VHH binders against DNA primase DnaG (dnaG). Designs and how they scored, part 14

Target 1, 371 residues: DNA primase DnaG (dnaG), of Nanoarchaeum equitans (q74mb1)
Amino acid sequence: MAKFAPVQYKYIIKAEFEIDGIVDREDIIGAIFGQTEGLLGMELDLRELQKQGKLGRIEVEYKRVGNKTIGTITIPTSLKAVETSLIAAAIETVDRVGPAKARFRVKEIVDVRSSKREYIRNRAKELFVQLLSKTAPDIEELRRELEEAYYSKQLIEYGEEKLPAGPLVEKSDEIILVEGRADVVNLVKHGILNVLGMNGINIPKSVVELSKRKKVTLFIDGDRGGELVLRNLLAAGADIDYVAVAPPGREVEELTNKEILKALKSKIPLEQYIKNLRISINNDENKEKYKELLSKVFDTKKAIVFDEQFNIIDEKPLEEIDKLPSAYGIAIDKILDNETYAKIKGKYQLILALDSNVNAQERVITLKDIQ
Key: E = the ipSAE of ESMFold2; O = the ipSAE of ESMFold2 at other seeds; V2 = 0.75 times the mean of E and O plus 0.25 times the DockQ between their complexes.

## First folded at step 20 (VHH)

Design W6 (from V2 with N105S)
Fold by ESMFold2 at other seeds, look of step 21:
Structure W6 (fold): chain B 371 residues (1-371), chain A 122 residues (1-122)
Amino acid sequence: as target 1 above (371 residues)
Amino acid sequence: EVQLVESGGGVVQPGGSLRLSCAASGFTFSDYYMYWYRQAAGIERELIASITRSDQTYYVDSVKGRFTISRDNSENTMYLQMNSLRAEDTGLYYCAAKSYRYGKSPQEYDYWGQGTLVTVSS
């Protein structure tokens, strides 16, 4: 029969107390629960955490010195460093035990797993206490700030461009490629350590070179911005093997652990992703209007500008394309090249062309995209 | 409405004994820490003994070994057995009941009796 693997505690909170009176042991424990109730919200409520097994038994050692009770408490927790630090700070707010005045002070938070990690855990505790002393943002925002500060220190720099990366990016045969630093931080926070960021949509040479020697999964946002990143990578010559996509309307940097794992499990080969993009265009309710406009310009050597209702506003020969007014979109009877794009950049939101040799900032739809 | 009523005081010879009682009403007796205080003429009231909800006791050094505090939650009564009385034990003896409610509207509860006089004289 399989053996049970009980919860492994990660940290032990050690605090000292001084109570101005003789009190019952159970009232020391009761004061801790009673005076912290509601301070950290329901998910970090000490009674709930103890019921869930995430907070261990509170152990109390004390002695009497005259009419005072002086001692220590220890609280094991399986929570992460940030949550443990919040609980430790809440314990310092306890100022009564029964009818007696009391003072609690956190002495230390001990890292059960490794002595080699003691600096990082002690620094997190110190930073948390300092933040509470100087500012009081809401607890959710404070938790995010502590997590970002902590995990940002665990990143490494990769390549000549000093790209943000997780610590396993060079050792792993596979990497997960993300758009920027915030994405890298979020993935490292959730245990994905073979991740590399790109500093936005400009594609670094180090990324292209790495992609040719390792398996690459591109993990992109669930919107059009993610598609632009892919197109820029391919234009730069990067060798992308798989694509993972965040849920619709979500960014990689904001995903929960469950969302990250689900998206990575659902990664698909690049060629399948490209095929799915073509299907998505085919289901666009304006697809037939794109076809009509492209048909109108085909073999005419002209360009046509149109409004959001796809009504033609103006048309001119391709040689006079720079004389056309700004509008919602433009359709041209040629392959979009750098020369032509320079003449129309920023004037339109949508470009319809026979084909494209450029990665425009605007949406480009070609004959191949309508297949 | 809340009442603490001391009784059992009187005049006693040095070396004698007295048993003080503090009868409580108007609150849940077992939820309170109970205290005996003593006030000699012209001196501030001093704590001399206390007993917790679970019968843990404290005594000031001047009465330790001679006085015994106890409580009977079924009778809502606290006691002070005073043995080997000395002249310096003379004074008014007050009982007190103290508790604290945590939560949204924290509240101190601090109830006192009127006192009972103990006179130790030859």
Scores: ipSAE 0.695, ipTM 0.915, lowest interface PAE 1.3, mean pLDDT 84
Fold by ESMFold2, look of step 21:
Formats: C-alpha cells, structure tokens, sequence
Structure W6 (fold): chain B 371 residues (1-371), chain A 122 residues (1-122)
C-alpha cells in the first residue's frame, strides 16, 4: 500500500532482429508478447511480468532497408539470471512479425550492476597515473570521481533543460526529486533508477510539469537548506506529494544504501512536513528575538545589524545597506532579492527579512517562518 | 467467404494514369497488411507496393514516385494510383491481403484476388 517503491532492474536483454517486410512498430512488440504467450507458464508470462513491474518497457529501434526492417530490442528485467535467460531464449522463438517472416537473436544479457566494472577499472588506472603526475587529491575525493564517472553512463537527460535523471523516470508512476547531479549518481549507484535532479537551474519547467502528472517525493539534505528548495518548488507550482530527509548533518549525495532506503521509507506527506517545520521554528529559543527585530524594521524602510546577543549595532536606510558593518546578523524591511543579497553576501551569518526570493548561503528567517 | 476483387484496369497510352481498386470482404480488413503485385508476360509475379495496418508504405524502385498505394478501412478498399505509365507497366495486377494469428494453432492468412489487366500501348 505504500505510495513509493523504487524500480530496480537487474538485467537488460538485448536482441537483434531482421524482418522480411515493412511492418508497424506495434506489431514488433505484439509479436514478442503474442508468440511467447503460454510458452513459459503464468509465472513468466511477459504481459503479467510487465504489469508486476518485473519486466520493463520494451525499447525498439529499427531502420528500413528496402523491403526489410532491421533493428534491436532492449528489455529490462528485475528477475534472476535463470528466469532472465529463459525469457531471452523465448524471444529467439519469435519468427513472425505480422505477416512477415522474422529472425530474432539475443546478442547479450547485460548485468546492470556489473556492466560498468570494466569502466571503473580503466578509469581508476587513468586517475592513478594523474595522481602520480600532479598534486594528489584526497582519497575520498578520488573515490567520488571514480564513482561519478562509472555511474554517469546510466544517466539520461530529461526535458529541454537536459536534467540528470535515472533511466526509469518516464516509466515510473513515482519520481524521487533531488537537488543535483551528485545526488542522482548516488541514488543510481544504489539501484534507485526513478530519480530526477535539478542541475544548475533553480526550478526547471520540466520538473514542474512532471510533478503534476506523477507522484513526487522530494529527497533533501538533512539541514535547513532543503526548506528553501521546497519553498521554491511550491512557489513555481510544483505538486510535491512527499518529503524524505537525509539524516541530520548528512547530504543525499553521501548516503549509504541503508540510509537512502531508511530515509525513503520514512518519507512523510508534504502537509505533515510543513507542519513539523512550523513546530520546530516555534520551539527555537530565539524566536521572540527574531520577532522583535523584524518588528523593529517593519515599515521603516531600514536595515539593522545585530550581534550574537541580538543587540543592535547599527541602523541605516535600505538605500545605504552596503554601508552597514559586518556582524552576526541583519534584519531588513524588504523581500530579500538578488540585488539586495549581492550587497550583503558574506557579511552576516543570519538574515531576517519579510520574505525571500534568493537561495542564500546564509540562514534566512522570514515573517512566514515565525508564525 | 473471403473475396478480393480488383477493378480499374484497362488500356491506356504511355504517360497516362489509372486508378486500381481492391474491394475486400469476408475478413476484418483493418487487421491485414495489403499488397499490390504485378505479373508481366513471361515474368514471375512481383511485389510493387505494400501498405501496413497503420498506412506505412513500401514501393519497389521501378514505381516509386509514380504509384501511390492507399487504403480506406471504412470502405474495406485498397487503391493504387498509377501515374506516368510506361509500356513496361503492362501486366496483370493482383491485390493481396496477409495476416498472421498467434496461438496454439498458428494461422497464416494469405488471400489473393483474380487480377485486373493493365495495358499500356501506343
């Protein structure tokens, strides 16, 4: 009954075909299902396996050469090797596509997890040579580079923004949405293939559109930075169903398989997550200080800077915000926008504003956060 | 009873046009791939054009650009528009309907008309 189940395929069957005639694409797919029906029993019936999610979308690529149709098919499966081999053998029995004679031959069965070990070995050799010839990178950084190179080949580009995605984003009814490419790579590394990243684009149109037709779980880092991502998504009109959060202090890109699965299993509805955020802010021991400072600047067209004890250090009109000294925090009588942020970036650890249009590196607390 | 009846053949001068029809009955027309074959004197019957269930077409090089195959599933009829006719187009034109049904007792269906004569002469 859970609304989310990651799609994890183990093998990909790759077969070639030659058809003695011009045929419709649907008849190629229909011949595969029709000529294997009843052949392997109900347990391995291809239509039933596809309904159960154990057999993926059959991809067909072909070209027409004279009065012939020549091409390939790929079929992902989550079945074990023996069952996958039986299905592959059954596909070779297909000898008709519509009225045309056909020949199917399985070229290979690719192990999804193991198909890239050779790439990793070769790339590790190259990076080792680079290490010997220049400044040695941190061992953990080198491991991350090798994994990035290995798993990048499984990624596809999604939408006009060419967003990083796992190969099963289109097939799955449910999508895991993450902030960036490194997060996508880590989830794919651990067999989670229905993942979509937002790569260098604040809120892509493709993400908003996809969210309206699929169930979306937003998977965010264990710090407050994920809250801004959610706010921007909602402001753009995205339809987020669930939120999953990495363990405190951890980033999605660094999680182990166990941590990923635990976080996704512990996802909560968006409504509940928002309620929890409001409760957490209400329990902040400094909440009343934030209210006092925001109240002091409200409708004054000024900014005030304050120390760690929340004592006011200086105060100037918003026009002179760049003349205020660096301090622990600043409160402004304005929506934080890119122009204002450019003038105060790096000068403060805490920014209090009426609202925010900016993904700031500093902590930002707004009037909405305090209620 | 399956029946394919060609019509529209006749005598035409080089450069002229003819439109052939193949009226079908006795089977579900939309389930079949449809074909035009031509048989000239002393030559084996040859495929010249085909059309799939979804209107994907094939033409042999000798008629490509001059002949157009089409089908109307609501009228159970296939057509061959023949333009820029040449003397070597003379022959008996057959329509064929082909299908295949999968199952325990697989069935190949391969139906033919009697043909319609096209004569291109000066």
Amino acid sequence: as target 1 above (371 residues)
Amino acid sequence: EVQLVESGGGVVQPGGSLRLSCAASGFTFSDYYMYWYRQAAGIERELIASITRSDQTYYVDSVKGRFTISRDNSENTMYLQMNSLRAEDTGLYYCAAKSYRYGKSPQEYDYWGQGTLVTVSS
Scores: ipSAE 0.654, ipTM 0.903, lowest interface PAE 1.4, mean pLDDT 84

